VH-VL binders against q9umr5. Designs and how they scored, part 366

Target 1, 268 residues: q9umr5
Amino acid sequence: SYKPVIVVHGLFDSSYSFRHLLEYINETHPGTVVTVLDLFDGRESLRPLWEQVQGFREAVVPIMAKAPQGVHLICYSQGGLVCRALLSVMDDHNVDSFISLSSPQMGQYGDTDYLKWLFPTSMRSNLYRICYSPWGQEFSICNYWHDPHHDDLYLNASSFLALINGERDHPNATVWRKNFLRVGHLVLIGGPDDGVITPWQSSFFGFYDANETVLEMEEQLVYLRDSFGLKTLLARGAIVRCPMAGISHTAWHSNRTLYETCIEPWLS
Short names: E, the ipSAE of ESMFold2; O, the ipSAE of OpenDDE; V2, 0.75 times the mean of E and O plus 0.25 times the DockQ between their complexes.

## First folded at step 16 (VH-VL)

Design pm27 (framework fv_nofazinlimab; at its last look DockQ between E and O 0.75; V2 from the best seeds 0.85)
Fold by ESMFold2, look of step 16:
Structure pm27 (fold): chain C 268 residues (1-268), chain A 122 residues (1-122), chain B 112 residues (1-112)
Amino acid sequence: as target 1 above (268 residues)
Amino acid sequence: QVQLVQSGAEVKKPGSSVKVSCKASGGTFSDYAISWVRQAPGQGLEYLGYIIPIFGTARYNEKFKGRVTITADKSTSTAYMELSSLRSEDTAVYYCARGSYDSSGYEPFDYWGQGTMVTVSS
Amino acid sequence: DVVMTQSPLSLPVTLGQPASISCRSSQSLVYSDGNTYLYWFQQRPGQSPRRLIYKVSNRDSGVPDRFSGSGSGTDFTLKISRVEAEDVGVYYCMQGTKWPFTFGQGTKLEIK
């Protein structure tokens, strides 16, 4: 029998979006208990990420309790940030594979019109002004907005990403790192044709420097300082990087080749 | 100068709904917090919620338990507040307000509408 | 919710004399960025509120320098050095650090 799979959706999304992924799992891993969490759907996905983390935590506890051998997480887009926070705040999680499906793990610095990517209203250079305030931080987009040209504001005002990345000192840093390091594997999925995650390398913990040059994961301060365990995980061989070209942001969970290459091997 | 103009006074029956508009002029609209505050007769100010129009959703004070809906129309620079299942204690002046940006960042409540009296009576 | 408590609730004052309004919060208003999101509003009779002071001590443009704000953490004060007739109204503090953002009960300033 296979470990249960828990699926967490992204911004402006719902559980229905994963029907194809569910079909793939059912076909290749029959009998797998797959739970697509039906919380914070649609516009509710804009609620503060810590509120979402709390709600998803309450939902995953009974699933994990029934599966002492472990569970897998498949977390899409914004959902990958929710899941990473879960791994940090849960002292008793039993996650084997954390599968991060095109998630902005180092943040987002691109247009905010997720569903309007063909005709975006660009405002990325100005969004820092409201995002780095208490009014903006009440919205999930601002919780992981990462303006490389206003890094001091990001570091001090971010109520979510700067904390789970260990970029700002906080009393929970040691415990969160310990909890995160209990994951069996971190599977990072993304690609250059995503079209929404900006830079797309954020899905692999890469991000812009002040000149908008992408620094890869191993060049990031959070990696070099091992602030939440990335360097330790990589040294264990627990980080799997699975880039794939030719997939747009909304197609990651409905592409069979991606599923077979990047997801299926990790659903033990 | 930024100006907020609200819709006119309303008299409503208990159990009905009211929708108040707030039209902004003299600047951009989409990347500000547009707040709704009310003041019952002889009472203080009470924060209902706010919207940042580019996000297309609002934050609500849970005191109103899902009775408040705040929306915005970017094309007309107009925000709306709808209060449903009206009760007599909802009789109040309803204000919209917009923030501004300065060298210190975002500052709330810089511009206020003139207020809209909503009276709930049978 | 953060409770904002003003004192006094009614403040009779003679023209030309100073006035002082206290505002206390149930928790610190210092945000992670080091800013304190404490605001003062004036509402003259029959008018919409007007922002007077932002972030504890910063006067808005057009606000006379007889108004000053001070305080830190949980304790804040609005002072009027010499009350004028136009200062009659209700004064509110508001916190903008933790949602839901909340107002004090108001302090009604009246001329004796």
Scores: ipSAE 0.846, ipTM 0.923, lowest interface PAE 0.8, mean pLDDT 91
Fold by OpenDDE, look of step 16:
Structure pm27 (fold): chain C 268 residues (1-268), chain A 122 residues (1-122), chain B 112 residues (1-112)
Amino acid sequence: as target 1 above (268 residues)
Amino acid sequence: QVQLVQSGAEVKKPGSSVKVSCKASGGTFSDYAISWVRQAPGQGLEYLGYIIPIFGTARYNEKFKGRVTITADKSTSTAYMELSSLRSEDTAVYYCARGSYDSSGYEPFDYWGQGTMVTVSS
Amino acid sequence: DVVMTQSPLSLPVTLGQPASISCRSSQSLVYSDGNTYLYWFQQRPGQSPRRLIYKVSNRDSGVPDRFSGSGSGTDFTLKISRVEAEDVGVYYCMQGTKWPFTFGQGTKLEIK
């Protein structure tokens, strides 16, 4: 039988968004038990990411317990960060494939059309002002806001991304790395036409430098220092990169070609 | 000069709801936290929650068990605090306050409204 | 929740004399950025609260220099070097480091 699949949604999202994905899984892997976690939907997805991690943890623990052979995670957008953190804090997870579906794994720094409706009166260049404060860090968006022009503020004020990345020293860094490395495969999915994840390479652990030049995963300090295990995962062939063009952010979970090419191979 | 002007005093029955407004003027609105604090007669200050309008949602003190709803209308630079299922112990002056930015970053509670007295009585 | 404990709760002071208010937190107020988000507020009778001090020791504009804040970690102090009649009111400390943000009980300063 196929391993259970757990799906975690993104910002302002819900389980309903994954109806097509469920259909694809059912067709290609009949009998697969798919659970789309219906937690922190809509505006509740703006709650602090650590709070979300705790909530999702409570939901996945029973599922994992019933699946001794392991489970697959499909985590979309903001959900990808939640899942990465989840795998970092769980010392007993049994995740075979962690599929990061267009997630801002190295953070977000952009005010695309998608973000403009949320921040119509704010420029990306000024969001650091509120985000890198205790008041701002109570919102998920700020938890992975990564301003390349204010790196010191990010490193010091980010209460989530900087920690799970191991960019800021903390007492759990070693353990979190160990836990995360329990994953069988890390499948990174994203693409240049996403339109929301900025830069889109963030889905592959790429990100801006101080000049807003995009550097690849292998150029990032988190990789070079192997702060949370990326270098180790790559070395053992556990990282899969699946870029795809022509897919908008809201279509990653509903594109059949994307599913067959980037998701399906890892649901066995 | 930034000013916060709140709506007038309210007298409510137990079980009803009250909605207090806080209009900001003299500056931008969307990227500042608007905090709501109340003070029962002769008592101290209690933090209800706050909203950062650009995020479109508020952070709430869980003590209120979901009875508090904080919203913001960016078009009118007005924040609202609604308290439902009113009880006599909800009798208090309710304050809105706004933060500011300086060279060191964001600082809350730089400006205060004049307060709104809400009386809950049978 | 972080508990903020002020002492004393009542502070009678003679005009011209100094005053000191203590505020203790149940846990460290040092944030990840190294700042300590401890605030002091003044509330005069019949008025809205007013921020006096932010981040432990920074005076707001317009606040007389006779007010000073100090402390670190879990212990903080507001001092008034020479109490004036206009200083009558209730003073509150507040922590903005951990949600929910919480106030102290307040210290009522009165003139003897």
Scores: ipSAE 0.928, ipTM 0.968, lowest interface PAE 0.5, mean pLDDT 95
ESMFold2 (binder alone), look of step 16: mean pLDDT 91; pTM 0.934

Design pm28 (framework fv_nofazinlimab; at its last look DockQ between E and O 0.82; V2 from the best seeds 0.86)
Fold by ESMFold2, look of step 16:
Structure pm28 (fold): chain C 268 residues (1-268), chain A 122 residues (1-122), chain B 112 residues (1-112)
Amino acid sequence: as target 1 above (268 residues)
Amino acid sequence: QVQLVQSGAEVKKPGSSVKVSCKASGGTFSDYAISWVRQAPGQGLEYLGYIIPIFGTARYNEKFKGRVTITADKSTSTAYMELSSLRSEDTAVYYCARGSYSPTGYEPFDYWGQGTMVTVSS
Amino acid sequence: DVVMTQSPLSLPVTLGQPASISCRSSQSLVYSDGNTYLYWFQQRPGQSPRRLIYKVSNRDSGVPDRFSGSGSGTDFTLKISRVEAEDVGVYYCMQGTKWPFTFGQGTKLEIK
């Protein structure tokens, strides 16, 4: 039978958003136990990401215990960062496929629709000023805000992303890398028409340099130094890159072709 | 010059709610922490929570057990603090404050409102 | 929560003499960025608080140079080199390193 699937939602999101994904899984993998975690919904998704990681950890432990042969994670948007942190902090996880569905894995540096609705003036060039402070770091958006023009502030003030990427030295780096490397496959999904993740290549561990030129995963220092295991995973053939054009940010979990192409093959 | 002007004093019964306003003028509003602090008579300062208006949500001191709601209206540059299920020990002056940016980064509590006295009595 | 402990709680001082206020935190106030988010405020009678010192030792604009802050880790001091009549009031330290951010109990400075 099929391994259980655990679904983790994104910013301002809820479990209802995944109803179509659940239908697709039921049709193609009948009998699969799918759990959409109903935690940190709506405005609670702005709580610090480490608080979310702790809450989701407590929820996944009993699911993993009941499935000794392993589970799969499908993690959407901000939820992909929560899941990557889970894989690092859990020394006893049994995740086979980690499916990262349009997640800002190298961070976010762009006016998203929710920022543009609130301010017509560009905010991305100024957000570092509050995000890289203890006051800003109490909000999830700031936990993965990555301003390429203030790299020193990012590296020193990020309480989440710089740590799980191994960009700042910390005592847990070796253990977190070991834990992350126990995953069977890392499936990276995203595309140029997403409209929210900026740059969209962040879903594939690409990101801006100081000139806002996108460098691919293999050009990033975190990859070259293998700081949390990306180079090792790629060498094992464990990284799957599945880009797809024509999908907006809110449509990744409700597109049948995307599911069949990028998700279905990994739900063993 | 940034100024924070708060709503006037209020007298409330136990069990009711109070909503204090804080209007900012003379500067930008949305990308600062707007904080709420109270001071009971003859006592020190106590941090209730803060909002960063651009995110539209607040962080709360858990001591108040979900009785505090902090909001902001960006169109009027006004922040609000609502305290529900009032008790006599909630009698205090309630201050709003805004931070500023120094050469070393973000700094809290540069500008203070004049304070709003809230008296809770039977 | 990080507990901020001030000493003394009451500080009578003769005009023109120095004053020193201690503030101790229950844990280090050094944040991941290397900054120490320790602040000092003055509240004159009947007024709102006023920030004096940010990040341990940086005087705010318009604060006289007779005020100085120092310290590191968990132990911090505000000094007034020569107390003037307008210095009467209550002084608070505050930490901004770990939420919830917390104040000391206050030190009431009085002229003898």
Scores: ipSAE 0.823, ipTM 0.919, lowest interface PAE 0.9, mean pLDDT 91
Fold by OpenDDE, look of step 16:
Structure pm28 (fold): chain C 268 residues (1-268), chain A 122 residues (1-122), chain B 112 residues (1-112)
Amino acid sequence: as target 1 above (268 residues)
Amino acid sequence: QVQLVQSGAEVKKPGSSVKVSCKASGGTFSDYAISWVRQAPGQGLEYLGYIIPIFGTARYNEKFKGRVTITADKSTSTAYMELSSLRSEDTAVYYCARGSYSPTGYEPFDYWGQGTMVTVSS
Amino acid sequence: DVVMTQSPLSLPVTLGQPASISCRSSQSLVYSDGNTYLYWFQQRPGQSPRRLIYKVSNRDSGVPDRFSGSGSGTDFTLKISRVEAEDVGVYYCMQGTKWPFTFGQGTKLEIK
């Protein structure tokens, strides 16, 4: 039988968004038990990510317990960060494949059409002012806001991304790395036409430098220092990169070709 | 100069709801947190929650068990605080306050409204 | 929740004399960025609260220099070097480091 699949949604999202994905899984892997976690939907997805991690943890623990052979995670957008954190804090997870579906794994910075209604361009350049404060860090968006022009503020004030990345020293860094490395495969999915994740390479652990030049995963300090295990995972062949063009952010979970190419191979 | 002007005093029955407004003027609105604090007669200050208007949602003190709803209308630069299922112990002056940005970062409660007295009585 | 404890709760002072208010937090107020988000507010009778001090020791514009804030970690102090009649009111400390943000009980300053 196929391993259970757990799906975690993104910002301003809900379980309903994954109806097509469920259909694809059912068609290609009949009998697969798929659970789309209906937690922190809509505006509730703006709650602090650590709070979300705790909530999702409570939901996945029973599922994992019933699946001794392991489970697969499909985590979309903001959900990808939640899942990465989840795998970092759980010392007993049994995740075979962690599929990061267009997630801002190295953070978010910049404007897109999707976020323009929320953050005007001028605001995005100044969002660090509120985000890198206790008041801002109570919102999920700020938890992975990564302003390349204010790296010190990010490193010091980010209460989530900087920690799970191991960019800021903390007492759990070693343990979190160990936990995360329990994953069988890390499948990174994203693409240049996403229109939301900025830069889109963030889905592959790429990100801006101080000049807003995009650096690849292997150029990132988190990789070079192996702060949370990326270098180790890559070395053992556990990282899969699946870029795809022509897919908008809201279509990653509903594109059949994307599913067959980037998701399906890892649901066995 | 930034000013916060709140709506007038309210008298409510137990079980009803009250919605207090806070209109901001003299600056931008969207990227400053609007905090709501109340003060029962002769008592101290209690933090209800706050909203950052651009995010479109508020952070609430869980003590209120979901009875508080804080919203913001960017088009009118007005924040609202609604308290439902009113009880006599909800009798208090309700304050809105806005933060500001200093060279060292965001600082809350730089500007205060004049307060709105809400009386809950049978 | 972080508990903020002020002392004293009542502070009678003679005009021209100094005053000191203590505020203690149940846990450290140092944030990850190294800042300590401790604030002091003044509320005069019949008025809205007014911020006096932000981040432990920074005095707001328009606040007389006779007011000063100090402290670190869990222990903080507001001092008034020479109390004036206009200083009558209730003073509150507040922590903004951990949600929910919380106030002290307040210290009522009165003139003897």
Scores: ipSAE 0.923, ipTM 0.966, lowest interface PAE 0.5, mean pLDDT 95
ESMFold2 (binder alone), look of step 16: mean pLDDT 92; pTM 0.944

Design pm29 (framework fv_nofazinlimab; at its last look DockQ between E and O 0.85; V2 from the best seeds 0.87)
Fold by ESMFold2, look of step 16:
Structure pm29 (fold): chain C 268 residues (1-268), chain A 122 residues (1-122), chain B 112 residues (1-112)
Amino acid sequence: as target 1 above (268 residues)
Amino acid sequence: QVQLVQSGAEVKKPGSSVKVSCKASGGTFSDYAISWVRQAPGQGLEYLGYIIPIFGTARYNEKFKGRVTITADKSTSTAYMELSSLRSEDTAVYYCARGSYDDTGYEPFDYWGQGTMVTVSS
Amino acid sequence: DVVMTQSPLSLPVTLGQPASISCRSSQSLVYSDGNTYLYWFQQRPGQSPRRLIYKVSNRDSGVPDRFSGSGSGTDFTLKISRVEAEDVGVYYCMQGTKWPFTFGQGTKLEIK
């Protein structure tokens, strides 16, 4: 029998978006119990990410308790950050595969088509001013906004991303790293045609330097210092990178080739 | 040159709702926090909540959650606060306020509306 | 919620004399970025509030230099070195470090 799968959606999203993914799982892994968590839907997805983590934690505890053999997480977009925080804060998680579908794991910096209804003019050079304030940090987008031209502000003001990345010292860092390292596999999925995640390499823990040149995961300080366990996981053979071109941000969970190549092998 | 102009005073019956407007002029609107604060007669200030219009959603003080709705219309540079299920204790002056940016970042409550008196009586 | 406690609640002062208003928070107001989000507002009779001081000690434009703010952690003070007739009103502190952001009860400054 297959381990249960828990699905965590992204910004302005709902469980209906995953109907094709559910169909693919049912076809290839019949009998798999799949739960799409229907929390923080629509505009509620803009609530502070720590509030979302708390709510999702409460929802996943009973699911994990009923499956002592383990579960898999499939986490899309902003949901991948929620899931990574869950793996850090839960001392009792039993996640085997954490599958990150085009998630801004190192942050977001850019005006994109997906966000233009929120930002009628390009605001990426100015957004740091409100995002790196207590007023802005009450909104999820600001919790992972990462302005490479104001990295000192990011490092000090981020209430979420700088903490779960271990970029700022905090009392829980050692425990969070230990908990995260209990995951069996970290499956990173994304691609150059995503159109929303900026840079798209954020889905693979890459990000801009101050010149907007992308440094890959292995060039990041968080990897080199092994701040939350990326270097350890890579050395263990537990990190799977699955880039795929030609997929837009809203299509990651509805592309069969992507599913068969990047997701299906990890749903033991 | 930034100015916040609120809608006029209202008299309401218990159980009804009120919607107060706050129109901003003389500056940009969408990337500031627009806050709502009230003051009952002879009392102090209470923070109701705020909206950052570019995000299209608001944060609410839990004391008022469920009764307060804060929205914004970017095309008219107008924020709104609606309070439902009115009680006599909701009699107050309701203020909107906008922040500003300086060299160190965002600062709240730089500009205030003139206030809107809402009276709830039987 | 962070509780903001002002003292005194009523402050009668002789013209030309100094005044001091205390504001205490139930927890530290130092944010992760190193800033302390403590603000002071003045409300003259019949008027909207006006921001006087932001981030503990920074005077807003047009605020007379007889106003000064100080403090750290949980204890903050607004001082008026020489009270003038125009200073009559209610003074509020506010914290902006932890949502929901909260005001003190107010201190009514009176001449007498």
Scores: ipSAE 0.836, ipTM 0.922, lowest interface PAE 0.8, mean pLDDT 91
Fold by OpenDDE, look of step 16:
Structure pm29 (fold): chain C 268 residues (1-268), chain A 122 residues (1-122), chain B 112 residues (1-112)
Amino acid sequence: as target 1 above (268 residues)
Amino acid sequence: QVQLVQSGAEVKKPGSSVKVSCKASGGTFSDYAISWVRQAPGQGLEYLGYIIPIFGTARYNEKFKGRVTITADKSTSTAYMELSSLRSEDTAVYYCARGSYDDTGYEPFDYWGQGTMVTVSS
Amino acid sequence: DVVMTQSPLSLPVTLGQPASISCRSSQSLVYSDGNTYLYWFQQRPGQSPRRLIYKVSNRDSGVPDRFSGSGSGTDFTLKISRVEAEDVGVYYCMQGTKWPFTFGQGTKLEIK
């Protein structure tokens, strides 16, 4: 039988968004138990990510317990960060494949059309002011806001991304790394036509430098220092990168070709 | 100069709802936290919650068990605080306040509204 | 929740004399960025609260230099070097480090 699949949604999202994905999984892997976690939907997805991690943890623990052979995680957009954190704090998870579906794994600093209503250009440049404060960090968006022009503030004020990345020293860094490394495969999915994740390379742990030049994963300090295990995972062949063009952010979970190419191979 | 002007005093029956407005002028609106604080007669200050208008949602003190709803209209630079299922103990002056930015970063409660008295009585 | 405890709750002071208010938090108010988000507010009779001090020791614009804030970790103090008649009111400390943000009980400063 196929291993259970757990799906975690993104910002302003819900379980309904994954109806096509469910269809694809059922068609290609009949009998697969797929659980789309319907937590922190809509506006509730703006709650602090650590709160979300706790909520999702409570939901996945029973599922994992019933699946001793392991489970697969499909985590979309913001959900990908939640899942990464989840795998970092859980010392007993049994995740075979962690599929990060167009997630801002290295953070967000964007002004794309999709987010313009939320982050106009002028606001993007100044969002660090509120985000890197206690008031801002109570919102999920700020938890992974990564302003390349204010790296010091990010490193010090980010209460989520900087921690799970091991970019800021903390007492749990070693343990979190150990926990995360329990994953069988890390499948990174994203693409240049996403239109939301900015830069789109963030889905592959790439990100801006101080000049807004995009550096790849292997150039990032988190990789070079192996702060949470990326270098180790890559070395053992556990990282899969699946870029795909022509897919908008809201279509990653509903594109058949994407599913067959980037997701299906890892649901065995 | 930034000013916060709140709506007028309200008298409400128990079980009803009240919605207080806070109009901001003299600056930008979307990227500042608008906080709501209340003060019962002769008592201290109590934090209800706050909204950062750009995010479109508020952070609430769970003490109020979902009775408080804080919203913001960016087009009018107005924040709202609605309190439902009113009780006599909800009788208080309700304040809105806005933060500001300085060289050290964001600081809340730099500007205050004049307060809105809400009386809940049968 | 972080409990903020002020002392004293009532503070009668003679004009021209110094005043001191203590505020203690149930846990450290040091945030991840190394800042301590402790605030002091003044509320004069019949008026809205007014922020006096932010981040422990920074005076707001227009606040007389006779006001000073100090402290670290869990213990904080607001001092008035020479109390004036206009200083009558209630003073509150507030922590902005951990949600929900919380106020102290308030200290009522009166002139003897």
Scores: ipSAE 0.928, ipTM 0.968, lowest interface PAE 0.5, mean pLDDT 95
ESMFold2 (binder alone), look of step 16: mean pLDDT 91; pTM 0.936

